# VHH binders against E3 ubiquitin-protein ligase UPL5 (UPL5), part 15

Target 1, 342 residues: E3 ubiquitin-protein ligase UPL5 (UPL5), of Arabidopsis thaliana (Mouse-ear cress) (q9su29r532to873)
Amino acid sequence: SPEALHGGLFMEFKNEEATGPGVLREWFYLVCQEIFNPKNTLFLRSADDFRRFSPNPASKVDPLHPDFFEFTGRVIALALMHKVQVGVLFDRVFFLQLAGLKISLEDIKDTDRIMYNSCKQILEMDPEFFDSNAGLGLTFVLETEELGKRDTIELCPDGKLKAVNSKNRKQYVDLLIERRFATPILEQVKQFSRGFTDMLSHSVPPRSFFKRLYLEDLDGMLRGGENPISIDDWKAHTEYNGFKETDRQIDWFWKILKKMTEEEQRSILFFWTSNKFVPVEGFRGLSSKLYIYRLYEANDRLPLSHTCFYRLCIPRYPTITLMEQRLRLIAQDHVSSSFGKW
Below, E stands for the ipSAE of ESMFold2; O stands for the ipSAE of OpenDDE; V2 stands for 0.75 times the mean of E and O plus 0.25 times the DockQ between their complexes.

## First folded at step 4 (VHH)

Design t17 (framework vhh_8emy_2)
Fold by ESMFold2-Fast, scan of step 4:
Structure t17 (fold): chain B 342 residues (1-342), chain A 124 residues (1-124)
Amino acid sequence: as target 1 above (342 residues)
Amino acid sequence: QVQLQESGGGLVQPGSSLRLSCAASGFTFSDYAMHWVRQAPGKGPEWVSSISGSGGSTNYATSVKGRFSISRDNPSKTLYLQMNSLRPEDSAVYYCAKEGLRYFDSPTGYFDYRGQGTQVTVSS
């Protein structure tokens, strides 16, 4: 059962003192790989960065989840004290909650780009146009789905009856972000913080270690620097539909990708999968293979993607120059965020 | 998957009437407000009318108020727009749209509409 497996990990932690040099570092790595395993209900991988984790709201179904989050906090604190890199990164939103800081719209840009874009548009729409369109039909509610059933959470008293308009849309966005990202994992964050603080400081010192850091500082402590994307690994996990692997267009595609900057490669990956980073274990850690599908439309059209299925759709471009031009266009942030993808 | 299929457009003379229909699928129709949005050549989209999920509340753009009537038949999952006293400036592609989602990227700004739309041309 998942509870029996969790009990085993907790017992291993208590036996840490018996572990010698070299194997101690391996113990932290293995324990964290199991704790942050998405098949375990404790944590979810960030949608935009598969290296990053945030507590799973659904972990509440396990009555032992508070103990597991406290245990995780203790493990991370010990790893940081011993300068051991555990091979996992925290989602920005989780980091800010650990620091006790309010989550702003800009903070969710990489965590949930669809919501970021939606909220940005709500705030930037012309006030008269927004109000003349009945606030786009929005009210002060958050829609949720569980087991195929739609549920409605009110963001404020009588939220179902309160229309969003140009005067209250900023408040609406603030409440929506808090309810979507902060509130559902509040208990998990609290228990993690308890375990973390108890290990790092048993005296009465500062309540938040995380307030003194930038996310990038914590990244360095937990995993070290960014790893470049392996194009060979990417290619090894890509299949084709409407193209043969031996087609010159496929050879051109990988050649162009190899010549791109790391930022451009991450933008292509984002356009294709809605994720800028690969899991620790590489492309094998993705839930599916990636696919390049042939479009039978005009041979100069921009690529399209179906991110839920990791599909990149391109026509049979006649030249490498045209393909490169089209790929560089979708590698720009303003294009890769939404244009031509599901 | 939300699907919206518009129909009923055509070429008509000024002062004529048309009834547009939109067949909806892929969601619980009665739970969502529905909208009509139009786009004339070379212009941005313009909101025309909205109706609540129950049909109990309706709203109209000032340019069409008193001439257009929005209605819905929830059992058949169909949205309607009755267009009376049509004017040349009503010429546009008409799209039906589902209530705006919190989580989407859309060039139309929050209206989730699909299909080709239905072309309405008012000309002598």
Scores: ipSAE 0.000, ipTM 0.142, lowest interface PAE 18.9, mean pLDDT 76

Design t2 (from t1, 14 letters changed; framework vhh_etentamig_d1)
Fold by ESMFold2-Fast, scan of step 4:
Structure t2 (fold): chain B 342 residues (1-342), chain A 123 residues (1-123)
Amino acid sequence: as target 1 above (342 residues)
Amino acid sequence: EVQLLESGGGLVQPGGSLRLSCAASGFTFSDYAMSWVRQAPGKGPEWVSGISGSGGSTYYADSVKGRFTISRDNSKNTLYLQMNSLRAEDTAVYYCAKEGLRYFSPTGYFDYRGQGTLVTVSS
């Protein structure tokens, strides 16, 4: 049944350090690393917001691209259902297509600011001036560059011969936006939606799911909320291995974290979990508890992390000063070296 | 054009052994993790075993652990499942499945599966 595949399999791995939620989180880490790699042809980063992704029209050079997009839809549905943060955001245009909504001019403002400004200028020019200048020489065509090849696409029959004027410029802009942003990724959106639907236990179509959300709601589900991190909530959802909660090193840890700036706290969270943001509902929204593990070697060693299992590994530091130095170093040096690697 | 062709199924007595094979074509075999999935009559599909693209990591469902061994020969584009100590509850159609990525998925999701081969364990 779909539930047998969707609900996750109870399984055992050779050479794995954890089972259950830890194994599932490692799987999401590996698959998202592959899917959303900017050097892969599946997705493109948005030009004006590098945090956001949309399907790459050029992905069609790979004959397996429909299967990869179907698989991606399954992955995202599972992540949402298991409350696993994938650490990436969707472009507004991709979100709207998943919701089955028409892309308006305002919707492309952050996707392609240059085209937004050009289209807005076309629509806002004085009608008499526009027409006296022959619609700036525009015709009902879209010039594209796909797979390194420049092409001219007619937006309507005989579009190359149809001049843009003050009476038809709104139609021109509407068709231009549809052909530029919606049409080139229709197959990718279709396959993603197919995979997403197959994983929904409630038989909710993707359009129904996405249509009831604002983009900001989806952002919160995929990456987490931007509210200040509650250190008390973080502590309440943390367990210990090799330390007692009453150990002085544990008290030092939480004191240091409380004293850090919000940016430093987010850097520590990223080092620990590979996510900079907490779920909108708080740490209870995470798929697992967080863990502080003791390292039984060198008492001045830098912290280590196993992010897929929410484990932060530290030695029994002899002083609060040394612990603070080491934590601030990973907040700056280690996190900065992995920043942008999702 | 991805193709997966299973073989090796048949009727076997409880306690017996069978070796399943899956011949793969249309993709770079060594780049993708592979799985075996089975479906018993009247039941939903069950993931059985998985192997990484290099063969360096193998994974098994609790129900088959210690009895089944997954392996691959990347030079022959072939996936294998050695089934020992077979039980009546192992009766199912066994499917070869290509994972969507180079890494094994604990969820059992895949972008292609074969036509299947029937295994019947009965006295």
Scores: ipSAE 0.000, ipTM 0.177, lowest interface PAE 15.8, mean pLDDT 78

Design t24 (from t4 with G100S S105T T107S Y109T; framework vhh_ozoralizumab_d1)
Fold by ESMFold2-Fast, scan of step 4:
Structure t24 (fold): chain B 342 residues (1-342), chain A 123 residues (1-123)
Amino acid sequence: as target 1 above (342 residues)
Amino acid sequence: EVQLVESGGGLVQPGGSLRLSCAASGFTFSDYAMYWVRQAPGKGLEWVSEINSGGSSTKYPDSVKGRFTISRDNAKNTLYLQMNSLRPEDTAVYYCAKESLRYFTPSGTFDYRGQGTLVTVSS
């Protein structure tokens, strides 16, 4: 069953925790690819920031969704503990609920800009105009539409009989935001937090952990920083197998990389590691060193990589011109055509 | 370590102008929304202005809207507040603040406030 499969995958990960960091990163890659797959319906991309994810309220149609969210909480806790970049960002609303904080109007502007603008309009209308138009006919209800069926949820006792006016519209907006964004995913947040806490064991509770962070700090932990890449820092955290640091090919490699644009450098980093961002503390923040391995094959072949082990494999290129041509070619490759990554 | 250093405060007559600066270090300045907040003697913190990470969106309370302009230079890691048509009620210590768990938090404590710069509006 799905819960047995997820239990088995979790136990497999616990066994792999004793192995090298490359095996761990491969496990995170596979698991996160499945969890954040739109076909899986566990998470939705935020409407106005497609990089960010929030639990899907519709996940409730699957009776096993609590197990899936508990598992996801465990996965994220383990990624944070092992400094693994999972490459996903959380929506601010989801982050705030994990921190146990109230969601305000400003917090939903990147989650749902249409709702943000509508609520802002309600709050900013002239009081006399608002009241003379009977609060635009609004009452303390949330109108839902599911599969063409309209339903009405009261935001407070007797909400369907309570008109919105200039004196209570702030309360109306606060309750509307809570019922629209917080309440529909409350069980998913609860199960995620349970899984997260279980993995941290004796550590800080999830609310305290998330409450001590800015969203941007969590972003850095989950995907890495957006500062320009320091090639000197990159080199300082790179080791060699089949090459000596003093080899002319290694000197050429770092010279070529320094000449590349930021976009090209990020493409090389992505080819090498499956991440285009560096931890906010720099390359020292990675769970292992990066490696350049020598290929004892044709001296003109394209580079290869084993991204989960941070290995870039290159032959002993005879000229800097050939090396630059090969490196620029992989820097120009589309992610879906990452031939030579293993 | 996050550091915020404000400057540009001083004594100015009503109707005058001042430009405040905040030098930021210890974090990726261009990734964070930034705020100006102020505290008058014996009063709580009051939100004065907000700017998003890229500088394309700004917000102000009615008390300063049309008079104050927030801006940023991400290449220099510097935040600015241009204050025009200053009034005696604008007298306060002005603080540069980094986002704390919300896009907007007009009151309370910000973890990464600077030491502040005093603005006195008096004749």
Scores: ipSAE 0.000, ipTM 0.098, lowest interface PAE 21.7, mean pLDDT 77

Design t25 (from t2 with G100A L101I F110L; framework vhh_etentamig_d1)
Fold by ESMFold2-Fast, scan of step 4:
Structure t25 (fold): chain B 342 residues (1-342), chain A 123 residues (1-123)
Amino acid sequence: as target 1 above (342 residues)
Amino acid sequence: EVQLLESGGGLVQPGGSLRLSCAASGFTFSDYAMSWVRQAPGKGPEWVSGISGSGGSTYYADSVKGRFTISRDNSKNTLYLQMNSLRAEDTAVYYCAKEAIRYFSPTGYLDYRGQGTLVTVSS
């Protein structure tokens, strides 16, 4: 019937299996993998937290980018409506723009430490010393590099000719932060909000929704449960290829994982699946089973992962000590890109 | 103005194969992800498979993974579903469906479907 295809996530399905939590989570998993895939350049990952995203200013080179951001807003609204944890978090600056709030100096401290320190130095320098050194040679301009091109943006009329001094440096910093973080993604924020509102229009306007939350509240809504990871539950939802469940290496793997700290376990989970948190209902809520594949290479090789398939590849390590050393190495890769991930 | 016309359905024995086609017109075909949805007699609709606008990404329901292959030819504005190892439970009317949102991935938001083509898997 025509009515059967009018709802978003196939909501008209009368079959309990088709409307189960696994079906909804698989859809969100696949969609979010596509949206936040670095290959499509819609979003940038935060350098300090790979789970956090903000719109890519360079996305404007794609004439379809408004539709992509509108769609992303719809997806996030639906995830929130259905209480699905998608594992994707927003950068603080993006969150504040969605809330319609002014970005302060303290808000960029973890987003751009270099700019934070520079602006703090500008504001805290002794006024007489600052002025006697011609405002450190600063003028009301922002220097940008976009698509490999250096560009200069005037923060105010005749900004190239307006020197920064002790009387106007607060205005300078305010304008600099606005033009650096808010203005370059204004259209993307607008389109996201349009899609978000369209899905939530019967409850709350987009700015009102985000303005009523702290970032930490939104984090809790979008990522999986904060409960300690059950290793027994993890094991129960793991299958093997190239290993038997009874193999000593598999026994060693689960013993090592159980001995790890909660943060180490979350790092292993992230390496394996690109998810640091499990759904509130546990591993049953993941879109797929997890797999341990045997790697037919050197017995001392670091683990590899194929996160799209929840696949961890390890060689047949000869000792529990060696396996533990290798697993702890990948568990500590929380800042730099992991070799062998993807 | 949007038109989707399915063909290729019919009667086939268990273990057999069929190839469904969907001719699309009235919109920029390559801008939209496309899906196949089926409805078995007396049951609700079930999403079967989806394909991105470029054809670079494909998605399948667990019930058909490994047996069905979705593809598209954007130069001909045509969507395909190759169905292998057919089972009695695959008996349904198969609908070609257009995504409502112009996006490179299937979203499950469908704003148009065709007339459908009947697939019967029986002795």
Scores: ipSAE 0.000, ipTM 0.168, lowest interface PAE 15.3, mean pLDDT 77

Design t26 (from t2 with L101M; framework vhh_etentamig_d1; at its last look DockQ between E and O 0.01; V2 from the best seeds 0.00; counts 0 for: pae E 17.7 > 2, placed apart)
Fold by ESMFold2-Fast, scan of step 4:
Structure t26 (fold): chain B 342 residues (1-342), chain A 123 residues (1-123)
Amino acid sequence: as target 1 above (342 residues)
Amino acid sequence: EVQLLESGGGLVQPGGSLRLSCAASGFTFSDYAMSWVRQAPGKGPEWVSGISGSGGSTYYADSVKGRFTISRDNSKNTLYLQMNSLRAEDTAVYYCAKEGMRYFSPTGYFDYRGQGTLVTVSS
């Protein structure tokens, strides 16, 4: 059943029709919700940070996994080009492999603290003492445990027979980290990169894009920041239709927003845009400007939103008190989530 | 054939002292370097200290340098670890290890280790 669902998404991509930004944003939301679904075998949550995803090594049991990862690369490239927040964070190891960068010991510090501390000791132990203890009994193998069973993977040809010593321990640690974190997802990274490249200029490899970023930069582009929302920045990126910026209702709107709690502000942003977080660059990083449209309906009506167009529709409310009541109602989870169930 | 038996662990207050012992048998003790390795609950192995076969050279992890002293008595086939100024982070099972044995793994898996001796540093 997971294969059938993924096959359907792949076919839908092949039949993609170019449309306006609203249709694209809904498409990205639905597709990413399926790709990063815990019931699928494509991605795993990171052990130290459940908000982050890396390719699942076990995905290789599905012969179609290369197509799925290529498709995912295309989706992420399109999201980045259109400045769409897809709501996912990548594991640091996955990010570094996309950048074509070697995974260093410092890079696994927060991913696997046990391995980090142990490898640090292997590298820092006095050389003569290390050698006098036959490299702590270590050989060029990675020992793993799955379901209570220990297994041994050779890091190099005849690794079981190659002792670790003070002259080769750096190579041992490098190979150990590569085999533990990079090698198990090498094919998935390759296919993702292929799909990513196909959506960008063939003269600009994905490694060039990713190596120019810190992980935190990519986080901001794909999910947005968890920092408090700047209402002044929000206002600066908002335009009006059926209202003038100088209208009393527009002044009331921004005053109400400024005095709301951070959670209420995020709920309003979600109702308006289907996003709770602002890109790291601020509102200029969104795929379009935001718009407040006038509704020519009853002056006590609840606001309406067209999230695909970053459009918030409100009537010309007669009082600030009424506007505040209506805005606080749409800030409630039971109202805003009705637009988030897409 | 090689047998290592650790002892001397227990509950101690922060700032306190404790001495660990390791009784060795099944090999010519003076011919081999010896080490102390610890493993805290839920963490991987950490090498603590080492001593040459003659006792002429000693080595320490930075985390314990100046607080712990390793020594050996080759006439009694016994390895010691004197632990002073103990801290909560010193809480671990302490293991004795002989040169040539696999007693360390970056993934936290071990071969040929004894039961160890538990040291708990708590108020």
Scores: ipSAE 0.454, ipTM 0.818, lowest interface PAE 2.7, mean pLDDT 81
Fold by OpenDDE, look of step 5:
Structure t26 (fold): chain B 342 residues (1-342), chain A 123 residues (1-123)
Amino acid sequence: as target 1 above (342 residues)
Amino acid sequence: EVQLLESGGGLVQPGGSLRLSCAASGFTFSDYAMSWVRQAPGKGPEWVSGISGSGGSTYYADSVKGRFTISRDNSKNTLYLQMNSLRAEDTAVYYCAKEGMRYFSPTGYFDYRGQGTLVTVSS
């Protein structure tokens, strides 16, 4: 129940012994990964930024789609409440819809560049030229093609009979944008909002929540910082147990991380903390310092982690090469969990 | 029998350059990471640089970073150390070492080490 969720979530993976906050963070990430997987067709990626998602209007074909969007709203709300950066970015249009704001032509620039350019041309064309050319033959209708079927949607009453001209072209564009980008996802937005609201404390309406934010703020909340992971910041917020800071293994560890790609670094971080992303504030924004513990087992064993405690356990590897091999192996296992290129 | 034979050492002026070579035999060279270690007179051994078996990864001590370059030619079973901008403090016997777990040293774990080649940086 929503009430129970407000009291906190306890997550346990089947066939795993790990429980607690780390497990919860991992759950958020994995669930979001599945929800926003393009293969599931619930959400679409933005044309200009593949990291940004919007509801798929075609998702209505699935009878369970309302439940999915409601569930997504709940998950996102919970992630925000728990300050978990899941790495999902929303499309601007989707964000505006959640906030209950009107979509302008500029807002669709990254969503549909072709339509943006077309509308811009309509608006910027010389009025006399536009009118002399019968408004380019445009009427107040939207022509859609879905699954090979062409449909004409009137943008206003008797829109088929209303010609576009230099005086009403702004209205035409506004109605076109609304019908093309807002109307098709109205139900999904509603369902998402419902789920989202269920998780909010103090009965704060979803619209109110989103209206208080800029898109960049939401980005920061969901994804964290835009900057590459700072190894120095990472190191500065890491403590050691069973190792000295001056130990060769520690030196090797950070050297290896510095050589890794951003994706590999994130994979290591995820393995270590169940966080894929770092807060906007950097590592200081995490709930705890990170810890490297010495693993007193075979010196060739893989590292292990206690994500609930931000603890990484590393054997006293005899060579930097072995350490690198083991760390890269860990990184590879989590590479497939990426939402895209960052 | 594993053999490591260093060469290329000599006298060089500060700011000069020198290239060391290590000829390896007795094992599959490409399967093993290799390192350079050095020992200055009156000082303990110091790890200088390491390279993975494939040569894809290289590592350096802070003291030589930006000045030294480790490389290898697996087709020739040879390890190299290009030393540029040499300093007096770089004076030492330089050893080629095969990484492994046979021997523990202050510089790391190695299976085998060569006899070394002397590098003297002096005006």
Scores: ipSAE 0.027, ipTM 0.524, lowest interface PAE 3.6, mean pLDDT 87
Fold by ESMFold2, look of step 5:
Structure t26 (fold): chain B 342 residues (1-342), chain A 123 residues (1-123)
Amino acid sequence: as target 1 above (342 residues)
Amino acid sequence: EVQLLESGGGLVQPGGSLRLSCAASGFTFSDYAMSWVRQAPGKGPEWVSGISGSGGSTYYADSVKGRFTISRDNSKNTLYLQMNSLRAEDTAVYYCAKEGMRYFSPTGYFDYRGQGTLVTVSS
């Protein structure tokens, strides 16, 4: 049957050489780790959700990239058919493109928070104020910068000459979102979908399959439920400056973190690194180790962070109770420092 | 809708102190980080200090660390900058700034700031 052909031949080669359910899962897992490895430049991690992947628009420089994306589509379809969790998550924009759905402003919130906030402000600004300020000088263009070269892309015919105003700002934002987030990956999405369809073609086209799901459903199918953060792994990837690993403050810190809820733990991670979720491979997947630095001036001050250096700065708190109070305050505020200084 | 009203500037001698205030309205003040930005005559804007929405984290440019203290009172929708040990180089118009959007080009500007308050360190 067509179903047997879809998965049977591919799996038959592997079962003939190495048999067992664990070998099947390991094969898919290893292949996906290689496909989604940033070194290979096929996929990028999302800026505001490090767990998630989206096609790299720059992959077009490789003449074989269509074949790679088609292959990836086949691999993902087979993994879904055999219910193999391969340990990857897709960016919301990529998922929506696979589903053939329009990308809205709310859909980019976790893909690019700065663009989300900026577009939201444009749309919510008082119309008389906006128009009196010449639409803040905006025209229907998107400016891009690649390797030091700046290019201007018109969002519509004669976009350079078309001023943004309160009557057309929704059109401007819609076109900006499409051109910034959807258009650059259209070919990669197309090739992925072709490979995906080859594996599921007998009954359901790819857009129909993805359109029946919410992103969270796909997450469950590809990775499983959201895994708890491993405090032991976190601790193993943390170094200290101004503290010894055996200091009581360090012992207190990890004990407090272990007692926190998962949401509080993710807030601390975000405050520390600007990453709310741990990479698929754990803390070793971050670009560097994490650091706890000592603050010397006051023993009761709130923590600080330098997220681009993965540094959390704390004073030598005199009691575990004070440390816990300060850490829970920053977790409940849900406010983090930005990269470097403002 | 957004309004930011700075006050507390003036003429002060070197080594003196001033406290700047910024009254905010037209938005949920505690949801946004706030900054002080200054612009000396003939110079571009310079970020001075920032504070998280809750007030839990504070940040300073190297040129003012140890001399300036940023704070906020979210119950009064007010941002403060305590400036001590003032120097001639601190002379500038000081602006209260709400986090804004700077990704739009070529001429996009969405930063809300007041009209500023002049600080002059002279004599």
Scores: ipSAE 0.000, ipTM 0.128, lowest interface PAE 17.7, mean pLDDT 75
ESMFold2 (binder alone), look of step 5: mean pLDDT 81; pTM 0.835

Design t3 (from t1, 16 letters changed; framework vhh_brivekimig_d4)
Fold by ESMFold2-Fast, scan of step 4:
Structure t3 (fold): chain B 342 residues (1-342), chain A 123 residues (1-123)
Amino acid sequence: as target 1 above (342 residues)
Amino acid sequence: EVQLVESGGGVVQPGGSLRLSCAASGFTFSDYAMSWVRQAPGKGPEWVSSISGSGGSTLYADSVKGRFTISRDNSKNTLYLQMNSLRPEDTALYYCAKEGLRYFSPTGYFDYSSQGTLVTVSS
């Protein structure tokens, strides 16, 4: 079962020598790397955005696919609960199905541009011309083709005999989109939602959670956005230990950070938190508030960080020049990825 | 019939460069994501890099990030792999692959049928 599969992975993780928040983040990374592995046919990458995933209709050939999708739902829910960015993004169509929302023509524009253009032409064609051409010979069927074999799926009772015309073409397009994108992955969506609900809340359905979000919001929670960093927002979500917010050194810190390039700011963020990107909702979306701790010794020491706790540790630097020099040093890519991080 | 023909392999010293090419036929090239897969002697296939049909998105294995660049020319139905800073560990037969849905194939869900091109990094 999903519980057994989850328990097995947890046991492997628990056998690690180190325990704590950093090891938890590694566990999510490894599990998601396995789930979204190209060798697994559980998910398909979007053709024009390799960051995005949707359930693979062909996964149905594996009798264990329900267990894998339920497990995936549990993992994603658990990651969201702990505010861990796992580095996966969902295709818009998959997101809408999780939200229990109808897939519209505009929603498939980036998923299947060819079908989008064809359906748009059907809807926008002059009614008299459309009807004089007998609906271009279209009937209420979805034609599929695998290895030169064509199959026909009726979109409604007697769909093979029902001609598409100017009065029913919107219904035709709606049914076509539903059958092409929603219906083939209904079981996968159901199992994912089941696992998600078991972890997040038994009283709040997944549809309620996803309906409260735009896709861009979920993107921020799962991977983080490439949005410009707001220093004011960063400061508003930072607390102090061993310093007062009004201290001269704290004023210097935020002034230096504001004058840094975007690349330098992202390097500081990575050094401090092990995250290069801020969630779409801003710093409130991070797994913890950020903290600046005063170092006990040496007023000229390089900053240290405990990324698992979002702690940046700095001494009471005697000058703004020295603080800037030290911060710019840790903002260098090779330093921010290794030196002083825990 | 899908046909994929690789070329551009050879023998190079560590730190050298090679550019691999793959000529594709039998399908609408621009509609499919393409990948490079390699197989070292006595080892199973290892995914190297992928590129979307439009060329707008690329992915790389961690072992090749920053050293290899995947690209495509849809007007010529050709896929490329620019390989820089080559290491002895990069020695393998390199195959180009069209993505498919065959889970239990030796190449994952990749669909390819070709002889590959041999890259040997030695000194």
Scores: ipSAE 0.000, ipTM 0.147, lowest interface PAE 21.2, mean pLDDT 76

